# Designs tried in a protein design chat: VHH binders against Protein DOG1-like 4 (DOGL4). Part 129

Target 1, 232 residues: Protein DOG1-like 4 (DOGL4), of Arabidopsis thaliana (Mouse-ear cress) (q84jc2)
Amino acid sequence: MSKMRNLVEEKFLEFYESWVIQLELYLHQLLIAHNNNTMSETELRHLISKLTTHHKAYYTAKWAAIREDVLAFFGSVWLNPLENACSWLTGWKPSMVFRMVDRLRKSRVVLVEAQVKKLEELRVKTKFDEQKIEREMERYQVAMADRKMVELARLGCHVGGESVMVVEAAVRGLSMGLEKMVKAADCVRLKTLKGILDILTPPQCVEFLAAAATFQVQLRRWGNRRHYVTHS
Key: E = the ipSAE of ESMFold2; O = the ipSAE of OpenDDE; V2 = 0.75 times the mean of E and O plus 0.25 times the DockQ between their complexes.

## First folded at step 12 (VHH)

Design zc90 (from zb1 with S104T Y110V; framework vhh_8fcz_2; at its last look DockQ between E and O 0.62; V2 from the best seeds 0.00; counts 0 for: pae E 2.7 > 2)
Fold by OpenDDE, look of step 13:
Structure zc90 (fold): chain B 232 residues (1-232), chain A 121 residues (1-121)
Amino acid sequence: as target 1 above (232 residues)
Amino acid sequence: QVQLVESGGGLVQPGGSLRLSCAASGFTFSSYYMNWVRQPPGKGLEWVSGISRSGSYTYYADSVEGRFTIIRDNDKKMVYLQMTSLKTEDTAVYYCARYTDSGTLPGFDVEGQGTQVTVSS
């Protein structure tokens, strides 16, 4: 079914499409770097910095967009069903990235004891933060059945200028709450990512980022093929 | 059939400017992310610049950032690359490339013969 997209959705759809394409390009560079053991630490750090900057750009754009319409991100039209199914509060679940770290440990990457300890501490912290957000989200979802929502439901059957104002106020209230939750989740994502990158060596960072980017790009590709989704 | 035809290349001195053009046909141009890539002598293919479907978002390689500008005209099905402050290291065959999910990384189709850009004193 064709869905009518609002301006925020259309703009972010184009942004995200472009952003993912650039991510794919960076992934290619990461893979080259990973397979090239002659790259200097400076070169690796530069590549890592490019990726981190790219990710920061995403959240900058996202946060600008959610200020306009946070609801657009709940049912993101720029994602395919598979991507959406894997989403937690409009993005990747922070604790998921530790699976990628685990994969590194099982691969050719050797982590020293100190790194393992720090990663475990970060995992625990991340999990705690996720749970906290989930609890708040649950409370918020329950609280949706408040007076304003009831009024919204009631007014859905009525037409009038004053009614429209009330509905808008109710929607704004809901949106503000959701925006808060999304931002909180994004903060956990960013902190988790930063934490991991701070623990890993530059070569390990490259491998980790390659794994993460591969997952994201392939998930998109698989989902598009499977569901015949056309974003353009 | 998908076709991309590049033009506008030539010989210029360092510090000079060129404007490359790419004419697209055989597909819905406005639905695709477009790119410029280049192949320097004896080197592999290098990504130069990309532009979103509407042209609202542009990206550049570090080596050309601030010097090159990518623009598209969806009505004319054209992509342009304005190159300024050209350097000798910009010498390459330049290709227009369409992004596609090709299963390879990066995913783009190069359908044109390319246009030679030579920067030399």
Scores: ipSAE 0.777, ipTM 0.910, lowest interface PAE 0.6, mean pLDDT 90
Fold by ESMFold2-Fast, scan of step 12:
Structure zc90 (fold): chain B 232 residues (1-232), chain A 121 residues (1-121)
Amino acid sequence: as target 1 above (232 residues)
Amino acid sequence: QVQLVESGGGLVQPGGSLRLSCAASGFTFSSYYMNWVRQPPGKGLEWVSGISRSGSYTYYADSVEGRFTIIRDNDKKMVYLQMTSLKTEDTAVYYCARYTDSGTLPGFDVEGQGTQVTVSS
């Protein structure tokens, strides 16, 4: 089992490193598009589509990996300590992206009143969905402490075929519960991203995606450069 | 001392093929994502292709997708770019570049002299 966990971690580490490097290349393209105003609407929509596809590729790989070992995504070896400290259920907190949306108020492309209303409605809905998942996670943690953890601890004190089978069943149950919660959180993330992109114009989408990618890339770089903590 | 030495460029007719090579030394080659980038005459640096540390994941710019193939040999510390169906627009100096997260975008720095690819009749 330890070997299977290590293989999932190694495979996803290489995938994630490559995925982030490709995100950096897309970020560079987004910044060029934002600064130069030379791209047509068709070219902007193509770039937005490439980033949407890139994010979908991440979740496709993630969901395949969590089916094999969901625990690899809690305290992940492919994330630095700062990235892990900022994680909410193995990823970004959905409501946080509205901070990037707020930057659009200072953009060269003005948000119309209808867009502002729709974004506020989406923000409220996203916070509701987020809070619902947080309540489910709290219930899961309480259940784990009161029932599953007590059962696992008790069975861990016994050695034999019956104990091994029951412990394995309980561990699989815990993993399946976490997998379901992680997928629920990822669905809120994807719904929130799609909702924002559906409301925004192509130039506004480019600015939003650039802000989001900049934050993700910079958070990783800050955490990888521990000397930045001292600012020496 | 990090060193990247590109070779294999030359003059080729449209529709032709070339294989570029990059020999790496002075670092743990198998730990790094590797890129091919190019600079056409009078233009800036353009990313072409990238390959993950073991070769499991490859990526291509839209302009070369389906025509170019990036491969690596970690034992020989080599990365290659197999180019087919070459177009006049592919004329450029081609560079091999190691990925770095030094804080600048894009995440690679050109170190070598590159290899010139000229596609013309």
Scores: ipSAE 0.717, ipTM 0.886, lowest interface PAE 0.9, mean pLDDT 86
Fold by ESMFold2, look of step 13:
Structure zc90 (fold): chain B 232 residues (1-232), chain A 121 residues (1-121)
Amino acid sequence: as target 1 above (232 residues)
Amino acid sequence: QVQLVESGGGLVQPGGSLRLSCAASGFTFSSYYMNWVRQPPGKGLEWVSGISRSGSYTYYADSVEGRFTIIRDNDKKMVYLQMTSLKTEDTAVYYCARYTDSGTLPGFDVEGQGTQVTVSS
């Protein structure tokens, strides 16, 4: 059996599994609301608020966990290989959510021109912020490599404990930088989601949230197909 | 053979309290997220509460939050629902259910006969 999970990974594994199960329950409510014209605007806003609160709870838990071990979020044990393969800086790529919006426009959702303009402005800003993070991450990685190269060259005349201490310091520096970059990426994710929900009407928000939750749940279930259990 | 046996239901006055129990057998209880689900008279099943494998994470339907508490005891293979401030709309058959990753949404399986809770004057 696996013996390599640390405490952060064990705790977040249980959290994430429970969080996704609750997302499935909200998805059921979203699908009912998506197909039902009898819900009031107040009822729709309440459901949207529940989904928003659920997503904020995810980031609250994540940010607590990355303070302890950000590296656990790169190739996470609580995600299947398909979910990990879709990751950009420990989560979905911010510009990707506009794929959900584009899909909705082609299927059932009529957007007025003012909404279309605001969504395009948000798409451009999201891409700009995403690229800024990618450039900062690249510069950070180069700076870490340069420092590491100098330190390793210095140790080329020495052996033993000094090499271990240099590597440990470099890893610690990498972890601190990665934590900052992960939080920056998560802030772009949250700003993008909030921006979309602010532009869409409540019925449109329900359709968007249903599509996004469906994608996330299906990605997880499809990726887990080899682990299905049968019961007598 | 999976078995979930619900108990602790009964007739109670509005504002009263009741504690439901669910005894589990035939599966590795500590490996499952567990739920309470209810069926009000003439209505479909509605989810009430859920609890993670260790009990560290609990979730509640909006209609019961602040009034109900879900608890589990993995050594005894029990899950409980402590209900307070009961209302007539809480009248239902209450079921204990395992979460499963397969099948329809929501992904829970009702296995037992349930326990009747009736809140009336």
Scores: ipSAE 0.439, ipTM 0.777, lowest interface PAE 2.7, mean pLDDT 83
ESMFold2 (binder alone), look of step 13: mean pLDDT 83; pTM 0.843

Design zd1 (from zb7 with S100G; framework vhh_7z1x_3)
Fold by ESMFold2-Fast, scan of step 12:
Structure zd1 (fold): chain B 232 residues (1-232), chain A 122 residues (1-122)
Amino acid sequence: as target 1 above (232 residues)
Amino acid sequence: QVQLVETGGGLVQPGGSLRLSCTASGFTFSSYYMNWVRQAPGKGLEWLSGISRSGSYTYYADSVKGRFTISRDNAKNTLYLQMNSLQPDDTAVYFCARYGKLEGSTLSFDYWGQGTQVTVSS
């Protein structure tokens, strides 16, 4: 139903706006921790745990929403056009975070040999899982085109309620397949994030999370500014 | 003119409760994420709690989670903070703050109330 879809979009729009505001508050805390160097290891671990919990809350809310309307996550109304353009299966591309780790290494982060090896192993596994999902997407797109063609051809030969029901059944099938792929991609995202945090020391985790949050917040600002500038 | 006015502060004994109110005027209250922030004597600002525009989503600082409850009544343009199990270290000036815009590395609060004093003492 169109009405149900609108309600899911409105609810997740409010959720996402609130989630990003809270992410900005956490970013402020991360930047203070990074610049101060006076926080204990226990205090840093607590802050890292808060960020981890915050990201998990996002996926809990997202998975509830995609169960109701996964298509809302393709061309999301709560994301600006730049954020939508940069999306890979409704979110960040998992392998991209390793570029952020490499950038931190170049600027401030000192990684020991054991960490470098573990991060490379994680990068390889993440890229493999990513490629597996991309192959599933390709297979799905082909299957979707074939299914859609058959249903559209049938719709062209029908008048009334039966054609509506057949289209609705096809859309439900499409949505279930997309939901599985989106969840698979999100699982790779969460495993990648957890993997990186497990390898890094608490101060390195703070730097990584601050860089990740800064990028997410700045991408949103860049997209919003582009909208403002181009519409002027 | 945007205005936020806090009430409900006062002197309370440890273990007691207080309910703070913040009345908003000069803007569409139901369109904004709202916050409670406090400042203890000689300390910096501490964010305590935030609430989404309809009230559906709330967030809490660990120091107050389970003891404080944020809520809002959009028909009355009023934000609330129910404070239970108050401790001496909850002594602070409590501010109502509006989230304005995602800008810079700051908390992006564009308007603040005058504050209301809460003193937890035997």
Scores: ipSAE 0.684, ipTM 0.861, lowest interface PAE 1.1, mean pLDDT 85

Design zd10 (from zb7 with L102I; framework vhh_7z1x_3)
Fold by ESMFold2-Fast, scan of step 12:
Structure zd10 (fold): chain B 232 residues (1-232), chain A 122 residues (1-122)
Amino acid sequence: as target 1 above (232 residues)
Amino acid sequence: QVQLVETGGGLVQPGGSLRLSCTASGFTFSSYYMNWVRQAPGKGLEWLSGISRSGSYTYYADSVKGRFTISRDNAKNTLYLQMNSLQPDDTAVYFCARYSKIEGSTLSFDYWGQGTQVTVSS
C-alpha cells in the first residue's frame, strides 16, 4: 500500500518539478512580452496558447495520478508547507485569481468598463461555484464518516479474510468519491481561467498570466527559503 | 567542482543530422533537470529543450519541436541532443546547462558548459 502511494507521489513529484521549471521559462517570455510592445497580436495569442496548453497538461497529469491515488493530493509531498497551507481542494482557490485581475486596473493595459462588468459577473459566478463544491465536499465528508463507522462496526463482527474485503471496498469507495470532488473543483478552476482569458485582450491576458505565474513561482520560493523574510 | 563538457558539434549540410553529448561531473547528475541552450552569431541565448531528472518528462521550444530530441543516460552522467533536419538558422554554439532559477526577466542556469559549435552550411 505504502509502496503504491510512494510510486504515485514520486512520479508526480518529478512531473510537478519539471512543470514548474517550464512555467518559469514561460514566465520569462511573458515578462519580456509585457515589457516590450513590439510583439504582434498573433505572437501574443501564440504565447497565451502555450500557457493555456501548459495548464491543461497539468490537469491531464493530475487526473491520471488521482485515478491511481487521489489521497496523494491531500498533503502533497511535491508542495512545500506554505503551498499546502494555501491549497483549497488540492489546488488554487478559483476566486483568488480575481485579485490578480485587480492588478490589471493599475497597469499600462487598462480595462474598459464593459470588461470590468463582465469580470465582476464572472467573479460572482465563480464564488457561487466554489460554495457549491464546498457543500458537496462537506456532504462527502459526512458520508465518509458514516462508511468508516459502518466498516468499524463490521470489523467488530467479522474475523479473518472477510474484514480485509470490506476495508478494500470502503477504501475504493472513498477514493472514487474524492476523485470526483477533486475533478469538480479542477473544472471550476479551468472554467474560471478560460472565462478570464475570454474577456481580456491579448496584452491583458499576457499581464494576467504573468501575474498568476509570478504568484505561483514566488509562493514556492517563499516556502522553500530557510526563513520567510522579504529581501529587497 | 561542477563541470559540464559538450561534444559532437561540427559542420553539416542542410537537412543533415548531428548528435550532441554533454558529460557532467562534480554533482549528482540524476537529481537535476537539464537543458540545452544555443546562441547564434549576434543573437541572445535561446532555450531549446529541457529534461526531467529521470528522463520521463521533456519540453521543447517551438523552433526545434519535431526535429530535435533530448535524452539522458544517468548511469553515464551524460545528456544528449539528437538534431535532425538541420537548417542554416540552427548555426549556433550549443550549451548544456543545469537549471537554477529565474531572476526577474533573466533565465538563470547555475552551471554551463563551454559550448560546442554547430555550423549548417553547404
Scores: ipSAE 0.682, ipTM 0.864, lowest interface PAE 1.2, mean pLDDT 85

Design zd11 (from zb7 with L102F; framework vhh_7z1x_3)
Fold by ESMFold2-Fast, scan of step 12:
Structure zd11 (fold): chain B 232 residues (1-232), chain A 122 residues (1-122)
Amino acid sequence: as target 1 above (232 residues)
Amino acid sequence: QVQLVETGGGLVQPGGSLRLSCTASGFTFSSYYMNWVRQAPGKGLEWLSGISRSGSYTYYADSVKGRFTISRDNAKNTLYLQMNSLQPDDTAVYFCARYSKFEGSTLSFDYWGQGTQVTVSS
């Protein structure tokens, strides 16, 4: 449904713009908290909870949108070309999040031995889940090129309403497979984020979330400044 | 040319209500995310609420969530803040602010008005 697809893109574009603006406001609060050593553990946990809720709200909106048009998330109009180029199955690659944790260590964030062990176990589990999804995507791509799909594509070349209807039904079936795969990838993202936050102390969580949000905002800024201006 | 004018402030008793308005001119109001921000005497700026360009998405600070409602009328180029269950610590100058691009650690709004004073006294 072309009109419904256009509406989904317009609606998610406005949602995403607003969601990023709110992320920037939370980043400001995280940076203040990071520089203010007098905030209580309760206040820090509350701020961390707000960020977690904000990320969950993104996935709630995304899953509603992909139910209507999953293909809108492959080459999204609300993302600039740089953001799209850096995407893995419509979002950030879960294993890359551990690079943010490693960057925290460079900032002299002291991780105790028990945290290091749990983060390593989580890294291994996340990489395993990520590879499972990559294998599913490979199987999906191979299946799309099999003889049955080629025959359906050939049928679609014929003039007539019946061939259009058959092709549309086949495309809807393919979209259902992509929806399942995107949702599985998002579940790995959420599980990885929760796992890291469960292992880190509240001050470490604040620093981690600030680093992650800074990178997300900066990547968007770099891509948006490409128009008639060259950077680096 | 860009101008934001806040009205509706005043004196109210605890538990009372006020509706603030912000009239925008000199830009396409319907294309911008809009905000309400306040500053209490002797304190820093506090962001309160934001609203998407069409009004479909709203966000609130915890201090006002459930008590304040942000809304907009794009045909009238007007932003609103309905304030209910007002408390003495809501006493502040209230500013309407147009979203600007985030630059580093400082919240930046490219335009905001002169503000309207809200005083909640027992």
Scores: ipSAE 0.690, ipTM 0.862, lowest interface PAE 1.1, mean pLDDT 85

Design zd12 (from zb7 with L102Y; framework vhh_7z1x_3)
Fold by ESMFold2-Fast, scan of step 12:
Structure zd12 (fold): chain B 232 residues (1-232), chain A 122 residues (1-122)
Amino acid sequence: as target 1 above (232 residues)
Amino acid sequence: QVQLVETGGGLVQPGGSLRLSCTASGFTFSSYYMNWVRQAPGKGLEWLSGISRSGSYTYYADSVKGRFTISRDNAKNTLYLQMNSLQPDDTAVYFCARYSKYEGSTLSFDYWGQGTQVTVSS
């Protein structure tokens, strides 16, 4: 085990690095498919399914990790500072993906009125779900300031074994609350992704997934270059 | 200097098996995601498989999934590709490639081996 990082951080760092590399390879396939008008619907659906499975694998690994240490996901060591700055509750902000969908309105693959209506309904529901989680986080932070922070401040005036035990209990309480909220946020992310893919045609799904993956990969590359680590 | 050297290629009959090896030197092998890539005669590069730094996570292209197995031995600085149920269309030069975190935008590899020829024919 690393003294500088706990076991959860080490395991998820390796997982995430590998997951992003595979996403980059899928992005290459999406870009080829986007420029290939002869690809069958079956072939496009298979590629979309691979991306969907890949994203589900991320949440499976993440949920296992947050059960052990949710705090590792706030200021994650596997994300560069730019990626961390763009995070909303340990991941992408669900409603922000509708900006990627807006690109489809100006593309060669035009959305029909029925799709626009369903996407708007999904956008409204996604914003509602986000706001509900944000209110829960606000209540959590206010409760921390009113109860836990006052208790922790008291402990700072008195040192002993009892203080250590109370601080550990408080940290566990904070972790359990955060785990619930992170999982709720991830459920909104998965519902939003599934909802968009269910509304779009296979060519539109490919274009959407290519746009989303391009942004994610580019953000990581920009952040890594700006905060370059020299190999010793 | 980074070096990747592939061995284990050769002539094999359809349905046969081969194990390719890639020996790495000049870098901390255990810190890098590693890949197998091939190039068939007159075709472009095809990514086949990738493996995480410790070997805990592996990925495969559809064309080889269930037939090929990627593995690594970090103590020996060696990457492996076990190829089973070989088909004539598996005929290609097979390359070991190191993943780059900073170069390019998609399909980023910074170092490649010289390749090893695999020929599948009767």
Scores: ipSAE 0.640, ipTM 0.840, lowest interface PAE 1.2, mean pLDDT 85

Design zd13 (from zb7 with L102M; framework vhh_7z1x_3)
Fold by ESMFold2-Fast, scan of step 12:
Parts: C-alpha cells; structure tokens; sequence
Structure zd13 (fold): chain B 232 residues (1-232), chain A 122 residues (1-122)
C-alpha cells in the first residue's frame, strides 16, 4: 500500500468520524425542533441551513479526497460492512430518500397535492439520473475487459522500463474515470436533497432531515454491533 | 478511572479573554472526540465546540463561532478552549466532556469534568 493512499484513508476516517458525531448532535437539535412547535420559521430555516452546510462540507472533503485516491471510496475503511453493503457508487442511493418522504406522509405530515406532484416529478428525474450513471458504470466495467486492457494486464507481468509507464498511465486513466462517475453520482445526491428541501415547508424539512439522519445513524450502530441484541 | 479536570475559569471584563484547560486521565485521550459544554445560571446545558481525535477537525455552536477556538495537545492529554471577546451572556460553568453516541432523542456524554466557573462582569 502506498503512503499517499494510507494517508487519504487515515485523514478521511478521522474526518468522517467527526462528521458523523456532529450529525448526531444536529439530529438531537432536529428532534427537539420537531417536538417544539414554538420555534419560529427563522429558527427552523437556520437549523435546515446548518444541516445543508454540514452535508456540503462532506462533499467538499470527499471531492478533495477522491482527487487524491478515488479507490479509497470503494470499500471504505471508515464505513462498517453493513454501511458498505448499502452503498451505491460510494454513497447513499438518491431514490431511497423518497422512501423517507413517503414515511413522513404516513406519520401525520400532511403534504398538499402540489407538493406531492412536485415530489413525484423529482423522484422520476432522480431515478432517470441514477439509471444513466448505472449505464455509464456498466460501460466502464465492460471497457475493463476489452482487448487493450487485457494487453496492459499482460504487460504488467514485466516490471520496469516502458511497461511500467504504460501501466501507470492506464491506471491513472481508470481512476480519473471513476472520479468523474463518483462526482456525477454526488451531484445527483445534492440535487435530490436540494429539490426535496425546496418543495417541503420548514417544519416538513426538519422532519425529513431528522428521519434521514436517524436512519443513517441507526444503520451505523447496527453495523457496528454484529452481535445485535434486541433488548428493549 | 476516567477523569477530566477543567481549570482556567475566573472573573473577566466584557471584551476580555480567558483560556480554559481540561486535563484527561484514565483513557487514551488521543483516540476520542472531545467537547466543551456550558451551563449558564438557570439554564440548560449548551454544547459549544467539538474537536476530532488529532485536532484536524473542529465544530462550533453559532453562539461562540468566531470568538472561541478549541484545540488539543495529545502529548499532554489536554483539551483547550481559547475564549475571546467575552460577553456577559458567556457567564456559565464550563465542562469538558467525552462525547458518547446519541440514544433516541437525548444526547449523552460518557464522562464529564466537574466544571470551571467563568464570570463576565463589569
């Protein structure tokens, strides 16, 4: 393992641990806000802005890290096996958040018809964008098996000289392709989150963000406890 | 035995500065995310700031952002809070806390110090 790759993993592990701890703190604030109907619209918007800024900080750090080593994000050391198993292109699957929105309707959050229509339109667009990226990943994976890549793999058995340079150039190209795809997936995530928050009222945004953060935190806790004991 | 001891509190004029210290013992300090929390007279606990295990990442409550700076020295097992531009509303008991995971709707901390009193008064 290269020292640069180890450094990226170590730095992002510490970042992610800290980011999740701060998310848990924001979740506590969201739950208080949800149960306290006396909070002003300004106070609710400020809390929503803090969560939005927190998520943007994650992508800022992630994009800096993938510029150095995108492969660190495939099978991430800062995620437990359950979190890794639930990952779609290095993060949450954008269309899954509409399941959280659906649960809000079930839990007495009344959405007006105009909001329901806009959410359905956004869901369809999000699913379309996901499928486009999935097709690009399939093309990327198929390209790995083409004749030129097989030739480069053969060349990799001969260490030194021209073969080393050619293999290194190919590996850099592969990493750049993955970086582009990961950023594309993250753009869909951010557009989906922004879209939902733009459609929902501030109290509904708080409930949505609380539900999403609760699920993220619980998934991490479940995965960290492989010997999960149901004790009420 | 896990122990956290805060020092550095005192009486200060509005606009003044203080630096709080928290000395940790009984655990591997460099492995834990650490926090500063305060409690003003007649009010509940307010989280102020948190810092990652190596000190690379910090977070602040809006009430103190730009005025307070959290830092740590893992070689000395010590957490710091540099407080600048102090206001009367900063009058509180300041606690060092090792963050534990949220349980349901409540925040909890594994271990707390005894606190150090900060009074901002003309």
Amino acid sequence: as target 1 above (232 residues)
Amino acid sequence: QVQLVETGGGLVQPGGSLRLSCTASGFTFSSYYMNWVRQAPGKGLEWLSGISRSGSYTYYADSVKGRFTISRDNAKNTLYLQMNSLQPDDTAVYFCARYSKMEGSTLSFDYWGQGTQVTVSS
Scores: ipSAE 0.675, ipTM 0.853, lowest interface PAE 1.1, mean pLDDT 85

Design zd14 (from zb7 with L102W; framework vhh_7z1x_3)
Fold by ESMFold2-Fast, scan of step 12:
Structure zd14 (fold): chain B 232 residues (1-232), chain A 122 residues (1-122)
Amino acid sequence: as target 1 above (232 residues)
Amino acid sequence: QVQLVETGGGLVQPGGSLRLSCTASGFTFSSYYMNWVRQAPGKGLEWLSGISRSGSYTYYADSVKGRFTISRDNAKNTLYLQMNSLQPDDTAVYFCARYSKWEGSTLSFDYWGQGTQVTVSS
């Protein structure tokens, strides 16, 4: 019998399910816009703005939730095992989106030299920001093995309720460190997304956002299919 | 047997209001994200609004945002759409639709109602 989900997990599960369904609807609108090149630049910019607002809403909800329980985001109950396996610090790896831009470029996206240069500059900056966060995570993992933490773990094995309180205080301290790192990673994600959209034209933004949303939706579908359950 | 039945459509003057209802049966209504969709004469389907399983999260198309309000009563297995400040362009058949979690088309709703006609004219 597993532990019951806490209130943060239940609320964010409902939020995330709804957020993904809305993403699927926006994906449909992006695919229509991409296949029907009669949309005005104003209409395309409005659709792009809706997608960016939707992504910002995700981070607003996520940051509210991690203030309550950041550990819920490591091995999240609202993500299937495949989605969890593909996560980098509770979300997508920022440099991954440049692979999507490169693949899209080979099919139909025509990028001018100035855009290529700006995208490469953004790629380099994003990679350095990722490496900085990875070093912080490594330091956090090393701190978990320090002498004081080992002593607290041993105390938990030998003493009753009093040791539990001390261990819980230590876990809260660790959770605050994780919250800082997750927010830093999310800021890199948002800056990378904004940077790409600022460089691309509205039709190119639509193609990029469609590719990104398609990947996210397909990853969820592939992971869900792994759980084949037959009702008899 | 899954069924969705819409009621509340009719003829209204511009600026008027209507409240649509959709009664669900044959499934656990409280487990599903629900939607309102419309089809105007000679036009394709337009998604209008969606609501999460408990009603905590709602989304709206820009064409209806600020004028329409989606809500649900899980105890009564009923979905609602309150439509205010109605315009001639709101004339359409309005459908209640259930989201599928299925692998397939992202926009395939697995069950639809029969639709209810809304006509906005002077």
Scores: ipSAE 0.664, ipTM 0.856, lowest interface PAE 1.3, mean pLDDT 85

Design zd15 (from zb7 with E103S; framework vhh_7z1x_3)
Fold by ESMFold2-Fast, scan of step 12:
Structure zd15 (fold): chain B 232 residues (1-232), chain A 122 residues (1-122)
Amino acid sequence: as target 1 above (232 residues)
Amino acid sequence: QVQLVETGGGLVQPGGSLRLSCTASGFTFSSYYMNWVRQAPGKGLEWLSGISRSGSYTYYADSVKGRFTISRDNAKNTLYLQMNSLQPDDTAVYFCARYSKLSGSTLSFDYWGQGTQVTVSS
């Protein structure tokens, strides 16, 4: 239903705007912690826990929303065109976060050999999981195109009440397949994030999360500024 | 001319309650995420709470979770902060702040009220 679709989009738009504003506030706390070496390990762990909980809240809200309307997450109204252009299966591409990890290796932060080894193992695994999902998406697209074409051909010959049910069934099938793929991609995102945080020390986690949040917030600001100027 | 006016502050004993109000004018209140921020004597600004444009989503600083409740009435262009179980540490000037919708480079609250003084003392 178009009304149901509109409600999901409106609700998630408000949620996402609020979630990003709270992320900006956490980023401020992360930057203070990163520049101030006087915070205890317990205090750093508490801040890391707040960020982890915040990201989990995003996926909880997202998975509830995609159950209702997964298509809302492709070309999302709560994302500006730049954010949408950078999306991979409705979110950040998991391997991209290793660019932020690479900055830790080149900064004043020193990673021990055991951490370097574990991060490289995680990077390889993450890229493998991405490629597996991309192959599954290709298979899905081929299967959906074939079934959709056959159904559209049949529908052209039998317009009426029954044709509405056929179209609705096709859309439900498409949505169900996409929901599975989006959840698979989100699982790779969560495993990658958890894996990195498990390998890093608390000060390194703060630096990593600050870098990730900075990029996410700045990408949104750059896109919003350009969109506003272009639209106006 | 954007205006934010806070009221409801005063002197209260420890364990007491106060309800702060912020009346907005000069902009479409219902389109903005709104915040409460405070500044204790001799200290910097502390963010306390935020609320989404319709009121559906709220966030709180650890220092006030479970004690303070943020709410809004978009028909009245008014933001509220219900403060319970007040402690001497809550003594501060409380500000209503609008989130910068078109923020460019840094976290920014583009408009602030004049503030309302809350003093928790016996």
Scores: ipSAE 0.663, ipTM 0.845, lowest interface PAE 1.2, mean pLDDT 85

